VHH binders against Uncharacterized protein F13C5.5. Designs and how they scored, part 2

Target 1, 168 residues: Uncharacterized protein F13C5.5, of Caenorhabditis elegans (o76565)
Amino acid sequence: EICPMDKHAICNTGHLSCTCSVSQEDEAPVPEISCNALIARDLETGNFPVVSVEFDLNNSAEALEEFPEDAFRDKISSSLRVDEEDVIVLRTSCVGTDDTLTIQFVILKKDTNSSALPFAIEDLIDAESIATRMKAMGHLSQIANLDVDTIEYTEELVDLEFEPSNLE

## First folded at step 5 (VHH)

Design i1_mix (from i1 with S57K T59D S103E)
Fold by ESMFold2, look of step 6:
Structure i1_mix (fold): chain B 168 residues (1-168), chain A 120 residues (1-120)
Amino acid sequence: as target 1 above (168 residues)
Amino acid sequence: QVQLQESGGGLVQPGGSLRLSCAASGFTFSDYWMSWVRQAPGKGLEVVSDISSGGGKTDYADSVKGRFTISRDNAKNTLYLQMNSLKPEDTAVYYCAKYGYTELRYFDSRGPGTQVTVSS
């Protein structure tokens, strides 16, 4: 298996750091809050609009043990001409596959008070517009040295593999 | 209201140098990617160079790589373009432009421009 899974992944290191993956049930509680805490998800469905990028890992030259988040955020921000700090990763997941990696992210608007958690949809750049722009660009078939299979707008966050708040 | 004001253009001979400046006000300059864009006589707009909000990343059009250097001073709210080894093909009006967050990869503001003329 070449999917970059550890017991958990912590994304957005710094003041917005959060757990964006939990892959083992024996780690409870995880060392950081869930990335769900950053966003005002719909209470009935758990939905929230995001950009979802799926990578095909079968063509990778080497096994990938950890997701290269810094390179990912660097490529996204430079391609879209936004600040890297405004790119917020919510999920890094291999759910249901051995050789596929899914990354879900949002981008903060300027003039949003980023200390006013959780973020509502209006605090973020429209995810469908981001996905449309990324698909129109010709140089995003590979991001962070990984082959991109799909870029899509979705409102369904991938589930965490183990929910730490339910394991207390 | 966003204000961008270019200066430093003029007449130079081939092989010469100029340094353009752009004074910015009415927005938080350090939050945005900035660009120099030019329009040569009878041609459309060309993005010459981009620089990230912190100044750590730059991109250049192939026609100017190795000759032009973009920089910024966020403490002075000023964007710069150092132009060396100038050619007659560099003759254009040069504009300072600001990227926006509403329509990604589009400029939401630009200045009135400064004329650069490279001629014997």
Scores: ipSAE 0.652, ipTM 0.854, lowest interface PAE 1.1, mean pLDDT 85
Fold by ESMFold2 at other seeds, look of step 8:
Parts: sequence; C-alpha cells; structure tokens
Structure i1_mix (fold): chain B 168 residues (1-168), chain A 120 residues (1-120)
Amino acid sequence: as target 1 above (168 residues)
Amino acid sequence: QVQLQESGGGLVQPGGSLRLSCAASGFTFSDYWMSWVRQAPGKGLEVVSDISSGGGKTDYADSVKGRFTISRDNAKNTLYLQMNSLKPEDTAVYYCAKYGYTELRYFDSRGPGTQVTVSS
C-alpha cells in the first residue's frame, strides 16, 4: 500500500481547483470539477501537451497517503524561477502500477488570463521546452522528497478513471 | 518596456558595507524572480543572489553567503542588496537582472550596472 490515492484528489487552488484523480470505488459526487475542464484538449484524440513526472515509490521510507502538492509546486517553481501560482497540476495517478506515481502539469505564460478557461496550448509555456530545461539542469533526482524516475514531455494525459460530473 | 536602474555603488574600505538599490519599471515587478549579478574586472558574469517574486525564497553564491542579503519591496518596485564585510574580491560592476518566461532560468533584462570598489 505504497500509493493510497484511491479517492478524490484536489489540485491547485482558488478558481483553478479541480479533481485530478478519482477512483471507481467512490460513489459520492466529487466536490470539484474535473481538471479536464481547465484545458482545451484535442477533439479527436483527447491529447494535451504536458510535462509528465514519474516517481519511483519503491524507495519511499513510508507509505504515501497523499501527494505533497505544495512541496512539488514549490520545488518546480523554485527550480525554474517561475511564480508558483503559474504551475498548474492536471493529473496525479498511480493507475496501471503499484509503485509509480505520475504527475502531469503545465505552466501558464505571464500574459495568460487565468480566468479565461479553458486554456489553449498557446496560453502555456511550451511543455517540451520545460521538460528539456528540467532534464538539463540536473539536481531534480528528488522532488518533494520523492525519487524521480523520469521527466518527459508527452501529449498523452493519464486517463481519469471516473470522470466527475458536477451539476450546478 | 522593461527598465532596471541600479544605484548605491561606490568606493568602500575592506570590512565596510554598501546597500545597492534597483528601481524597476515597465513590467509587473511582483510577478518575477529577480537577481543581482556581478562582473569583476577581466572575469565573466557571476550570479550573486536570486529572490523569488514574493520575496520568500532566496539563494546566494557561496562566495557571498552570510555577508550579503537580497531583499525586495514590491510596493516600491525596488530590489536591494545589502553587502556587509566587503572584501577586495567583491570589486565588480553589479547588475540588477530579471528572469523571463520565454527561456526558463535565463535573464531577459539587465540594468546598466553600478560600480562597487573595495580598496584600502
């Protein structure tokens, strides 16, 4: 029981708060909209360019009860010299593995109106450039006291196992 | 149009102190990480210190840690560097610099600099 994220996870704060993980065991309505609502995904594929960070949980000193999002955002923003409020988490998932945690995020450009949802690709810093910079910097073998296995650019979002539907 | 203007440089004896200021305009100062960078005679540029947009995070070069303090006043759009226990090797032109979002971890703007000279 290394990755206990079998329920809702709320990501981001304020008007950008969203559900970025949902288990199929949760019958109750989720309290927040899906993080899918934040982004203008490709209509044909459902794809959206993100930075994907995979953590290896096998070396974790204790079972992970929930993702330490604040520490993650703090480390990403400090490492890249960006405002931490511009780092937007879209997915947290252990789906398909017992010992890997995947976090997918984007970074807003400074000229982006954060209230104009959904964000298009041009509203965000190029995800491939972010991933390339992070890999070139080094010193990111740990983030939020978790061992980083990979940092990659991808267009394939981790599936949200149970799409939340919040009525007005 | 981004403008950065340093001031407060001058001649000081070893062991002395100086306080540098940088006036910023033409951008939302409180949105960006800022830096002090210096260039000693005949040397390349060295990042002296960085400070986060809100001022809560700072970083220092090993050569100045414990002697220099970076700070910012976002209400006045001003960046500061308090330099204590100055040494002759701190002699340099000091520049105020702004991190950008186009190429992460790179400066997109820099002021004209202010000369600091530490000598007997």
Scores: ipSAE 0.599, ipTM 0.840, lowest interface PAE 1.6, mean pLDDT 85
Fold by ESMFold2 at other seeds, look of step 5:
Structure i1_mix (fold): chain B 168 residues (1-168), chain A 120 residues (1-120)
Amino acid sequence: as target 1 above (168 residues)
Amino acid sequence: QVQLQESGGGLVQPGGSLRLSCAASGFTFSDYWMSWVRQAPGKGLEVVSDISSGGGKTDYADSVKGRFTISRDNAKNTLYLQMNSLKPEDTAVYYCAKYGYTELRYFDSRGPGTQVTVSS
């Protein structure tokens, strides 16, 4: 089952690959840096504007062993008419539950150099606008065969239980 | 300077075929979803078909599905619309349009259009 997660989750590909969930404090170090490293979070709060999608896993049509990130990215990008590589997933988290999955993501602007980390808010498409557009679409009540409970703008990132460092 | 230039329109009999082309310049063509949009006489704009930046995903209006095929050649910066089994109601000016990233699901550019007339 997707939740609770057995191990850490790695999101994205290439040089943007990063740890987006840590289920336990039993790994040091993980092979990938934290997805926190992709974004220029507020120095005092750790906040960053993202789109947050909550899935209700209780009535999923199919019992999956892991989150289908590629299908999620494909659906988001095709629905919004953007490229898949511009959709960057920062969190895939069960938040201590076996029936709810939270996905948090951002979308790069086309003129953003994906190698120029960390991304500032100005490098990304406005998250509130993304969430508003997605909520207006009638066909996003299910994504990747998972039932969507909520889609919302937030600046509250789900905590990683362990924030690995790959700089040492 | 974004430039989109359609060609291939004309007069055709019902049941006939036409192939529209759109030459794109002034932007990285392969980065954007593209669209064919038409405007029939006295009507508003209708999105006919969309195609993803890489060409792997397409959508069609119900009125043209099965008869029209959108494609693109990113090496030639060209968008195409193959129109088969044409009907009089397909008579319209056809525009090549580019999706933008500032307002999602909105066109930020379109060409001057090419006239397609389906008549006996």
Scores: ipSAE 0.585, ipTM 0.822, lowest interface PAE 1.4, mean pLDDT 86
Fold by ESMFold2 at other seeds, look of step 6:
Structure i1_mix (fold): chain B 168 residues (1-168), chain A 120 residues (1-120)
Amino acid sequence: as target 1 above (168 residues)
Amino acid sequence: QVQLQESGGGLVQPGGSLRLSCAASGFTFSDYWMSWVRQAPGKGLEVVSDISSGGGKTDYADSVKGRFTISRDNAKNTLYLQMNSLKPEDTAVYYCAKYGYTELRYFDSRGPGTQVTVSS
């Protein structure tokens, strides 16, 4: 197994910490709120505009124990000339294969109050513009020492197969 | 309104040094990546150096690596460029520029510039 996620992953340490992947049901509730709670998803479809990055894990990720989120956020923020704390990960997933990792993220506008949840689309930098800029830059074939397969704008979030719960 | 004002340019002999300053106002200086950009006679704009909002990350054009040092003082809202071992090729107008969050990797503001001339 190449994928770094066994049951679930926790993203965005600090006050935005949330469960961004759940691959198996756990009868004991996961300890973090779903990353769905960070965003005002479409009520009918569950959609929300994000940047989706797919990594090919075949060659360089054999020893990967977990997704290197800090290195990912560092590379994204430095490449786009934004602050690292504005990069918010919403999903990590090994969708449909154990050799591919998908990361979905958004970037806060500089004047967004990070405590005023859930974030609406207007609180975030336009995801299509982010994806377009990243593709135009031509130097993002690797992020955090992982090989990038695709960078895309999408409104379809990877499913959290089970809704995480929080202890309050 | 965002205001950026460069100073410290002038005439210097090859091998000499200059220190450029940029006074910033009208925005929260410590929130943004900043840049020095130059334009040599008859040429386009060249990004000389970038610095992160906290000052912990820097980047340099290959032509100036090892000779120029970008820095910032967020308490004084000031960006600096220390230029050592100057060459005639460094002759240009130097601009202080601010990255924006509306269109990423583009400058949303720059100052009027300061002339640096390196000649015998």
Scores: ipSAE 0.638, ipTM 0.851, lowest interface PAE 1.2, mean pLDDT 85
Fold by ESMFold2, look of step 8:
Structure i1_mix (fold): chain B 168 residues (1-168), chain A 120 residues (1-120)
Amino acid sequence: as target 1 above (168 residues)
Amino acid sequence: QVQLQESGGGLVQPGGSLRLSCAASGFTFSDYWMSWVRQAPGKGLEVVSDISSGGGKTDYADSVKGRFTISRDNAKNTLYLQMNSLKPEDTAVYYCAKYGYTELRYFDSRGPGTQVTVSS
């Protein structure tokens, strides 16, 4: 449709947003794991260091049906010469205006305890270093045929509409 | 300890072919992008070709496109470079190199290199 659902996201009718959570509160069985369960967020604030990419959809000739996550991950991994499986998309958000899409992601280190969930900050490549490298590379003004507006380091994750635990 | 060992270099006439090999050990070979890098006499390092961890994506320097082919065999932990239609300007030491995760887009390891000389 208009928002990816297979990443545990909920698309609001009327005010569309793309978040990584279960598809609805009353879903049973709940999917095995959600994007909230992947990371050890700060207990007080919910913050976690990520790379945030904002796309400007104003120049798009077509309505975006679904975010091309595979193409996004493919472009990030190939540009940085990392394994595509290490690029973890945590948030896909349409919140705000219809002309803006925000993607938040991290990259796993190799040779760490990456099988232990939730991931801690030390399991991940430093997000500020990733954002700095991406901004320096010049050829990332377009990713997956979408115009990139900003690439930034942030600790402020986009909020999810519904947040069940899947880790037990 | 990461170990990369190149082989297959030598002297060849212009228009000839060579196949370079790189034996890898001390790391999970299939997890990393790999590269062939060359250094001509008196010049800096030039990335000749890159290949993704699974082998599905490749890139080439403009000077070698259509003549060189990078490949890998993850079951044998071996990287290859097939070099066809060789020219004198391809004369260089060729290195097998591994991309790292500490400094993205930088090599964290390379081998001692193998000499390729293209001359009449």
Scores: ipSAE 0.580, ipTM 0.830, lowest interface PAE 1.3, mean pLDDT 78
Fold by ESMFold2, look of step 7:
Structure i1_mix (fold): chain B 168 residues (1-168), chain A 120 residues (1-120)
Amino acid sequence: as target 1 above (168 residues)
Amino acid sequence: QVQLQESGGGLVQPGGSLRLSCAASGFTFSDYWMSWVRQAPGKGLEVVSDISSGGGKTDYADSVKGRFTISRDNAKNTLYLQMNSLKPEDTAVYYCAKYGYTELRYFDSRGPGTQVTVSS
């Protein structure tokens, strides 16, 4: 079983959006907010604290064409009793894997203005606390009808596709 | 200052109905999941029902499924619990509670409660 999203990451958040694209010599670049600009990453490493969820795709009912982001946010928000709009998916990727999908997300604090980009660590609920709470819950072995392999706190973001016109 | 005030409790016969209300103030009510929690005499707290901030998602303890209905009116900052087919084991103090974001899945506020007594 393979992930159909090998070359792209999902960069959209609830009421926020950004674009991931490639450029060619004769294509017009998209004037859009880069997904890298959503968060105030460490200037030297590019690191940012997130919750990383890996899915095992071997048991998927079908080849996964598109990540069910709405169902994912719905399950996370309902499980943790937060607003769905506060769950921000920063990365989706299965690049470099045969049968896994990695989703990285953060959760906004209630006092965070969603238009005040980039989000800093202090704008977000502590990612290690989120991961610890999710692992303590016994019913998150499946999210969005996908089998969960791991839930971890990490500061290592998966890569986004390079797009020269999205450099900010 | 978060304020939660329950009302609508009382004495009712088995099989009867009650509707609880909770008036909320001091916070943006529509931003938070809310809950009804009860405490029977000599028992710990039991989450009876939860409702999402927009009202579109609900959850119920197995012991009350099909008999109780949680709802909210965000324009009136009010949480409700419709309690039908009441049983003596439903006797408890019922609290309106607010989930917080500091400790996920923990309540950061609750009201003083309203007594529900189901007795012949």
Scores: ipSAE 0.583, ipTM 0.829, lowest interface PAE 1.4, mean pLDDT 78

## First folded at step 6 (VHH; from i1_6D with S57K T59D)

Design j_6D_K59D
Fold by ESMFold2 at other seeds, look of step 7:
Structure j_6D_K59D (fold): chain B 168 residues (1-168), chain A 120 residues (1-120)
Amino acid sequence: as target 1 above (168 residues)
Amino acid sequence: QVQLQESGGGLVQPGGSLRLSCAASGFTFSDYWMSWVRQAPGKGLEVVSDISSGGGKTDYADSVKGRFTISRDNAKNTLYLQMNSLKPEDTAVYYCAKYGYDSLRYFDSRGPGTQVTVSS
């Protein structure tokens, strides 16, 4: 099962590898820095504009143990005609449930130097425009063989920390 | 600025073949998805085929699958469309088009087009 997560989740394997979900029940050390390190979040609120995708896991035909990030990034990039390596996943979270997965991501502008961290809002394609365009597309009811429930723009990042009280 | 110039169109009999070329300049060609788009007489635009920036991913309209092949040569800044088994329904002006990066699957440029006429 993808949810609930029993291990830390690592996103963006490679140069931008970072922890995108933390399991408090996993005894292993967190193997990478937080995905918070990739972005210049608001200093007071922690807010950052992202695209938020919620998946309904109730009818998943495949028994997946973890989120299929490569397939997700492939579908997003090919749908928007951008490069897959510019799609950066910041969160993979079950939000305390067994049946809902939330993915939050951003997309680098073509001219953004991927080594110049942290990324400011201006280094990224406008997240509200991305969400609006994706909602207008008729072929995104399923991404990475998972059923999409919602696609929304938000500035609120879901928490990295595992919250066991939200599992029920 | 962006310059796209198609060539290779003409008059051909049904069942024949043509190869279209598009010379690109004024931008980093290898950074962008590219497309062939056509407009038949009295009809709207139809995306015929897309190709990813590196050339590894391609898409085709159902009407041309198995007959047309899109390709690119990033060293020559050139996009190609090999059109085989041509039908009268393929008669159109064919345009080379560039996707914008921030445009989120909209074209930001296209060339003046080349006429393809399939008739006996």
Scores: ipSAE 0.622, ipTM 0.837, lowest interface PAE 1.3, mean pLDDT 88
Fold by ESMFold2, look of step 6:
Structure j_6D_K59D (fold): chain B 168 residues (1-168), chain A 120 residues (1-120)
Amino acid sequence: as target 1 above (168 residues)
Amino acid sequence: QVQLQESGGGLVQPGGSLRLSCAASGFTFSDYWMSWVRQAPGKGLEVVSDISSGGGKTDYADSVKGRFTISRDNAKNTLYLQMNSLKPEDTAVYYCAKYGYDSLRYFDSRGPGTQVTVSS
């Protein structure tokens, strides 16, 4: 996969605002392609069908310094019996209300031409089906050691607080 | 198109061992999670063990943990179940089963099964 997806879910220090962004160092420049280039959102609304997971951070809001994206993808893929590499995290958002963390993701279908970006909706497993299946499972009250509050299907992507560019 | 064929079942004394094999064809074996499921007389299906597409993750039913080992050889399109310390309660038809990808943890195929009988 040409997209370095796991490097674009950053929680900001001092405030619970996690967005798809990166920082640049001399030896490790910003990757050419990021989560902003992954999907073709609706041009007017920014909508795209996703699964949205909200975590309750009331007891640990000040302790979360970095979202454990690999552990999240591992739990999702193992629970649904899909491959971790096909679980694509599009948004990581920490909001101050109710001390919640919101993760929005999609899952690629197997044997699609998924190397081509941006991903089209037909390349993805139906997000409503994913959310429905996850809600029916009795063992997802905690994912990646975080307490799950809600799991839902939505077409509304969480807005980025800043908009990194991946194109040169 | 999907073909799953189990082998290696038979009659074994309590405490004995068996190794089940499942030959797979008609699909890209290495792309899918696979499972062994069993059905004891008069009972429903029980998932015995699951294994990830690459073989790096496994799950076991509590009743078989520490006694059974699932494995796969993706180069040979073969799934295995090593069954040790067998008990009469393990008597069942054992099926090789394939998870569907878009079915999200539902099986879409299984073989005809192989009988395992553990008699005291």
Scores: ipSAE 0.608, ipTM 0.836, lowest interface PAE 1.2, mean pLDDT 77

## First folded at step 7 (VHH; from j_6D_K59D with G54R)

Design j_4R
Fold by ESMFold2, look of step 9:
Structure j_4R (fold): chain B 168 residues (1-168), chain A 120 residues (1-120)
Amino acid sequence: as target 1 above (168 residues)
Amino acid sequence: QVQLQESGGGLVQPGGSLRLSCAASGFTFSDYWMSWVRQAPGKGLEVVSDISSRGGKTDYADSVKGRFTISRDNAKNTLYLQMNSLKPEDTAVYYCAKYGYDSLRYFDSRGPGTQVTVSS
């Protein structure tokens, strides 16, 4: 009901721009390739280690028409003292929820070549360490004016609501 | 190896000003958030101010907001702290510190420090 996306969400910018969610079954063409293309997921399971942030949208202080990705990336990078362009959002999803938004992201290491796609796990800052640090900081009850419910490490990416492709 | 060298400390009367400098070498200065950290007598370390790698974001301890200004010159690999309206409680050793990139908001290097003493 209050999920902040129209038909799909495009995350990141430039050569890293990709579809991080699709809210409608029949959307075609999607303007960007799937964010799956950015990462070298496990070939057998589809798993990839990420940080997963869940927001409770029930009492959002501001009406959301779009996920505030720039503010999210700004808060993450400022909190961890890294550069905004190294925070890569892979998923924005309301799947299976009435009022919850899930954001999954990774952070590039400083010397990662941002054009060397897909990124392997060793190209990224350790996601479990990121999640652990964020939970320990105690100051992240709100990110980008959204109330944070959980911050967790996981290897299970939320499903894209539909599997988009720009390659036909 | 990473080298950080502070300068500009000294003795100053209350209400006075000082400008601290930190010369950096041995790393790509423009890639990292930098910090001024101080240690007052008998106290632990306190982060005074942080500045982002490109200088567009700054943060200050409440005790120094409006009086201190952090800046950097990436062409000269130099970090600065302009300290105005100094108070006796600003007396401390001031350190230039570098955040690690994958250390997740921990410092990986700091200089030997410069003493700032605010007294009559």
Scores: ipSAE 0.681, ipTM 0.864, lowest interface PAE 1.0, mean pLDDT 86
Fold by ESMFold2, look of step 7:
Order: structure tokens, then C-alpha cells, then sequence
Structure j_4R (fold): chain B 168 residues (1-168), chain A 120 residues (1-120)
């Protein structure tokens, strides 16, 4: 329900427009601009350093219809004392288990030109530092009224289901 | 270079009020979260209140909630702290502080401070 289609990843639709990636059926065309166009991923592996937050959905107060992305960005930005517009959600994924939600994001440095796409690693605040800081804060057991299971640094982006190389 | 200059401190009776100001220059004031921080004699620094770059979000230490109000005027590059119902335990040097952006909730600049003394 939080994902609009089965086994899809969603990225944010904020200032840096992103859309859901869908399975390519005859009548479900690939979006013209995807969250993969926002970042300069490693050419061999598709890797990119991100902060990964996993939510436990077992005890949510009400069934989620959609991920509350604005509330997520608001909580992250206020906790780290950065602007909400600089928090870029790259993946929103239910894939892996039926009771978890995975959100992967990055944060722009203050002086990053948000129009100079794709973003390279040096355009972003160090993701490992962000994950370490968030774990140390002690008040992020819930984000956007969702129970946080883990916060971690990773270079492994969730794959988009319809594209084997995940480049489109 | 970043410059922060506090004013408005002084001696006040318990239950009284003061308004602190901080004049900021040398950076784009509207881009950064700002803070009031205090240090009582012989004690460590305590974050009193934070305000977002646009002014829409604020946080307060539990000890000052309902009594202190942080605000900012981005057109005047000025940070304010309205302090009401002052208590002797509010006695401290009050500093205007700027968060660094890449510092992940750490300060990168602080003013010289202004003394607030609450005493009979």
C-alpha cells in the first residue's frame, strides 16, 4: 500500500523531481527522469554511499497508504540542522520483507548547486558521518510516526525492479 | 569572517524580563540554524533554544519552555531571545551561536556573550 505497485521502489517527488520505477509491461512505460539520474553511481557496481533507514511496520498506528516523505525530510533536516530541501530521498522500498520499509537518502552540502546533476559523492555530506550522528542522537527511534528498526551507512542502493542494470 | 555580537544582558529581579539581541554578519544569515547557548558560573554549556534558518521551527530546553521565546529577523540579520519569568538559575553568560551546515548539529561560531544576572 505504501508502494503504489508491487515490488517497486519510490523516490521523492520534491524539488529534485523523482518518480516511481515500475515493472515494464507493454503498457507501463519507464519514467523519463528517475532517481538514478540524480546521482553519479559507480559504473561497475551501481553503488553509491547513502544513509539507509529501515522501519518496522508491524505496529503502525494505522495502515500506511503512502510514505510520509515530507514528514521524513522534516524530521531529518530538523535533527541535523540542515534545510529540508537538501534532504534527497533516493529509494523508498518495501522489497525484502512484507513488514519493513527501507528509505535511502543523501544530504546536499550547503554550497552544492542543486541544478548541477548528477550529484557526485563530493557534492554530498558524508553519509557515514550522517548515519553515525543519527545513531548517537538517541531521539530517532521514530521518524514520521514510524518505528525505526535500523539506521546504517551503505553503498548498496536498492535496485529498481524493472531494470537489470538500474541505469534508466 | 563570521561575526556575532550579543546585547541586552544585565541585572534583573526574579520574575522580570529581558530581551537579548544578536547582530550577525560575514555569512548569509538566512541559510543557517541559529542558537542561544548559556554557561552558568563554573558549569558547562547548555543549549537554551534553536531556530531554523527560515524561523519556522524552534526547540527549547525543558528548563525554559513557556518562559523564553527565540525569534529571528532575516532582513535585519538579527537573532532574538525574549526571556520572561526569570529565575536565579537563569544566571549565565548567554551566547549567540551558529550551526555549521556539514557539522551535523555542531556549532562552528559563537559570539563573546552577554551576562544575564537574576538576583534580588
Amino acid sequence: as target 1 above (168 residues)
Amino acid sequence: QVQLQESGGGLVQPGGSLRLSCAASGFTFSDYWMSWVRQAPGKGLEVVSDISSRGGKTDYADSVKGRFTISRDNAKNTLYLQMNSLKPEDTAVYYCAKYGYDSLRYFDSRGPGTQVTVSS
Scores: ipSAE 0.584, ipTM 0.827, lowest interface PAE 1.3, mean pLDDT 79
Fold by ESMFold2 at other seeds, look of step 9:
Structure j_4R (fold): chain B 168 residues (1-168), chain A 120 residues (1-120)
Amino acid sequence: as target 1 above (168 residues)
Amino acid sequence: QVQLQESGGGLVQPGGSLRLSCAASGFTFSDYWMSWVRQAPGKGLEVVSDISSRGGKTDYADSVKGRFTISRDNAKNTLYLQMNSLKPEDTAVYYCAKYGYDSLRYFDSRGPGTQVTVSS
C-alpha cells in the first residue's frame, strides 16, 4: 500500500515501479517509472524543482537494460561531496525516443529527517544551485558510463499519473 | 563551534616521510567529507587530498598521487595524511579542512595549519 523509501527505493505492491529499463536493440518503448510519494508537488501545476540530466544514447556500443542508478548516485555524491544516500532519483524517463534518457533528482540537506515524507522544497539543497555547479564541473560529460547531453534546472517534473507510453 | 587542529609537521630531508594528524571537535566528524589543503610560499591554496565521510572514497592531486595517503579514524575524530617520498616542492603549510554539506564542494572551516619543510 505504501512505497517504503530509503532514499528512492522500489515499490513492488502492484503499483508503478521506480526503475527504468532501456533497450537499444528493441522496437518496444521503455516504460517510464518513478515514485511520487517522496515529494510535495505543487497542487496546481504538479511542478517540483529538480535537476534534470539528459543522456545521449546514440553512440552507446552496448544495450542499456536498466539505468545504473547506484553508479549515478555515486558519481553525483562524490562530485558534490555529499553522501550517496542523500541523492534521490525521482524520475527515470525514456519517453520521446530510444536515443534519449532523462534523469531527474534532488539532494537532501544533511539534517533533513528522511522519515518526514513527503519532502518539501525547503528540505532539499537548492536545485538551481546544484545544476549550475554541475555544469561548471569539467568531469561530468559522462556519468555512469553514459554520455551527458544536458544538465538543467527545471520545475517541470515528469508526471507519471498517466502511464506514459510511446505506443500511442 | 568547529575546531580543527593540525600536528605532525616539521623539517625533513627529500625522500623522507611525515605523518600529519588533525584533531576535530565541535561537529559530527563522521558526517562530512574532509580534506588536506596546502599553501606553498607565494602560491594559492591547493587541495591535496579529499576523503569521504565514511572513508571509502579518496581523491588526490596529481602531484601527490602514489606518495601521499589520506585516512580517517571516525572513532577518534581524527584525519591523517601519510606523506612519503617527500620533495622540496611539497614544502607548504598544510591545513585540515571541512567541506560544508550544502556548500556544493566548498570548505566551511579549516585549521591554523602545520608547516612542512622539505630541504637538504
Scores: ipSAE 0.612, ipTM 0.838, lowest interface PAE 1.2, mean pLDDT 78
Fold by ESMFold2 at other seeds, look of step 7:
Structure j_4R (fold): chain B 168 residues (1-168), chain A 120 residues (1-120)
Amino acid sequence: as target 1 above (168 residues)
Amino acid sequence: QVQLQESGGGLVQPGGSLRLSCAASGFTFSDYWMSWVRQAPGKGLEVVSDISSRGGKTDYADSVKGRFTISRDNAKNTLYLQMNSLKPEDTAVYYCAKYGYDSLRYFDSRGPGTQVTVSS
């Protein structure tokens, strides 16, 4: 079961690897830097514009042990006609639930140097435009064999400090 | 400036084959997804096939799947469309088109087109 998360998650393995979820129950130190290090978040709020995809974890999700990130990146990049390596996942979170998985990502512009960190908003394809375009597409009701509940633009990144409030 | 030039069109009988080429210049060809689109008489543009920047991913319209093959040669800046088992409904002007990177699946350029006519 991927939700609720009891271990940290690493995203973008192989290039720009970073911790995209932290679990309080995971005793081990995370082996990678936080995905916060990839982006120039607002200093007051921690906000950064992203595309947020929420998956409904139905019966097929019960067998899911890990988020199928490669398939996710493949579907997003092929749908938008961009390169897979430019799709950067920043968050993978259950947000205190056992039935919803939230993925937050950005896409680099073609001219952005992938090694020039942290990325400013101007280094990325406009997230609101991405979300609007994805919602208009008729074939994204399922991504990576998972049922999509919502696709939205947001400036509010899910907090990496996961707490198990889903048990309230 | 971006230039796309199609060639290889012509008149062919049903069941025949034709190979279209598109010479590209004025941009880094290997950075962009490319497409063949067509326009039948009195109709709008239809995307026939797409190919990823490095050639590893392809998509086809249902009407041409199994009959047409898109390919690219990034060393020669050339896009290809192999068209087999042609049908009269494939009659159209075929355009080579370039996706913009930030356009989110919209074309930003296309060539003048090449006429394909499938008729007995």
Scores: ipSAE 0.672, ipTM 0.860, lowest interface PAE 1.0, mean pLDDT 87

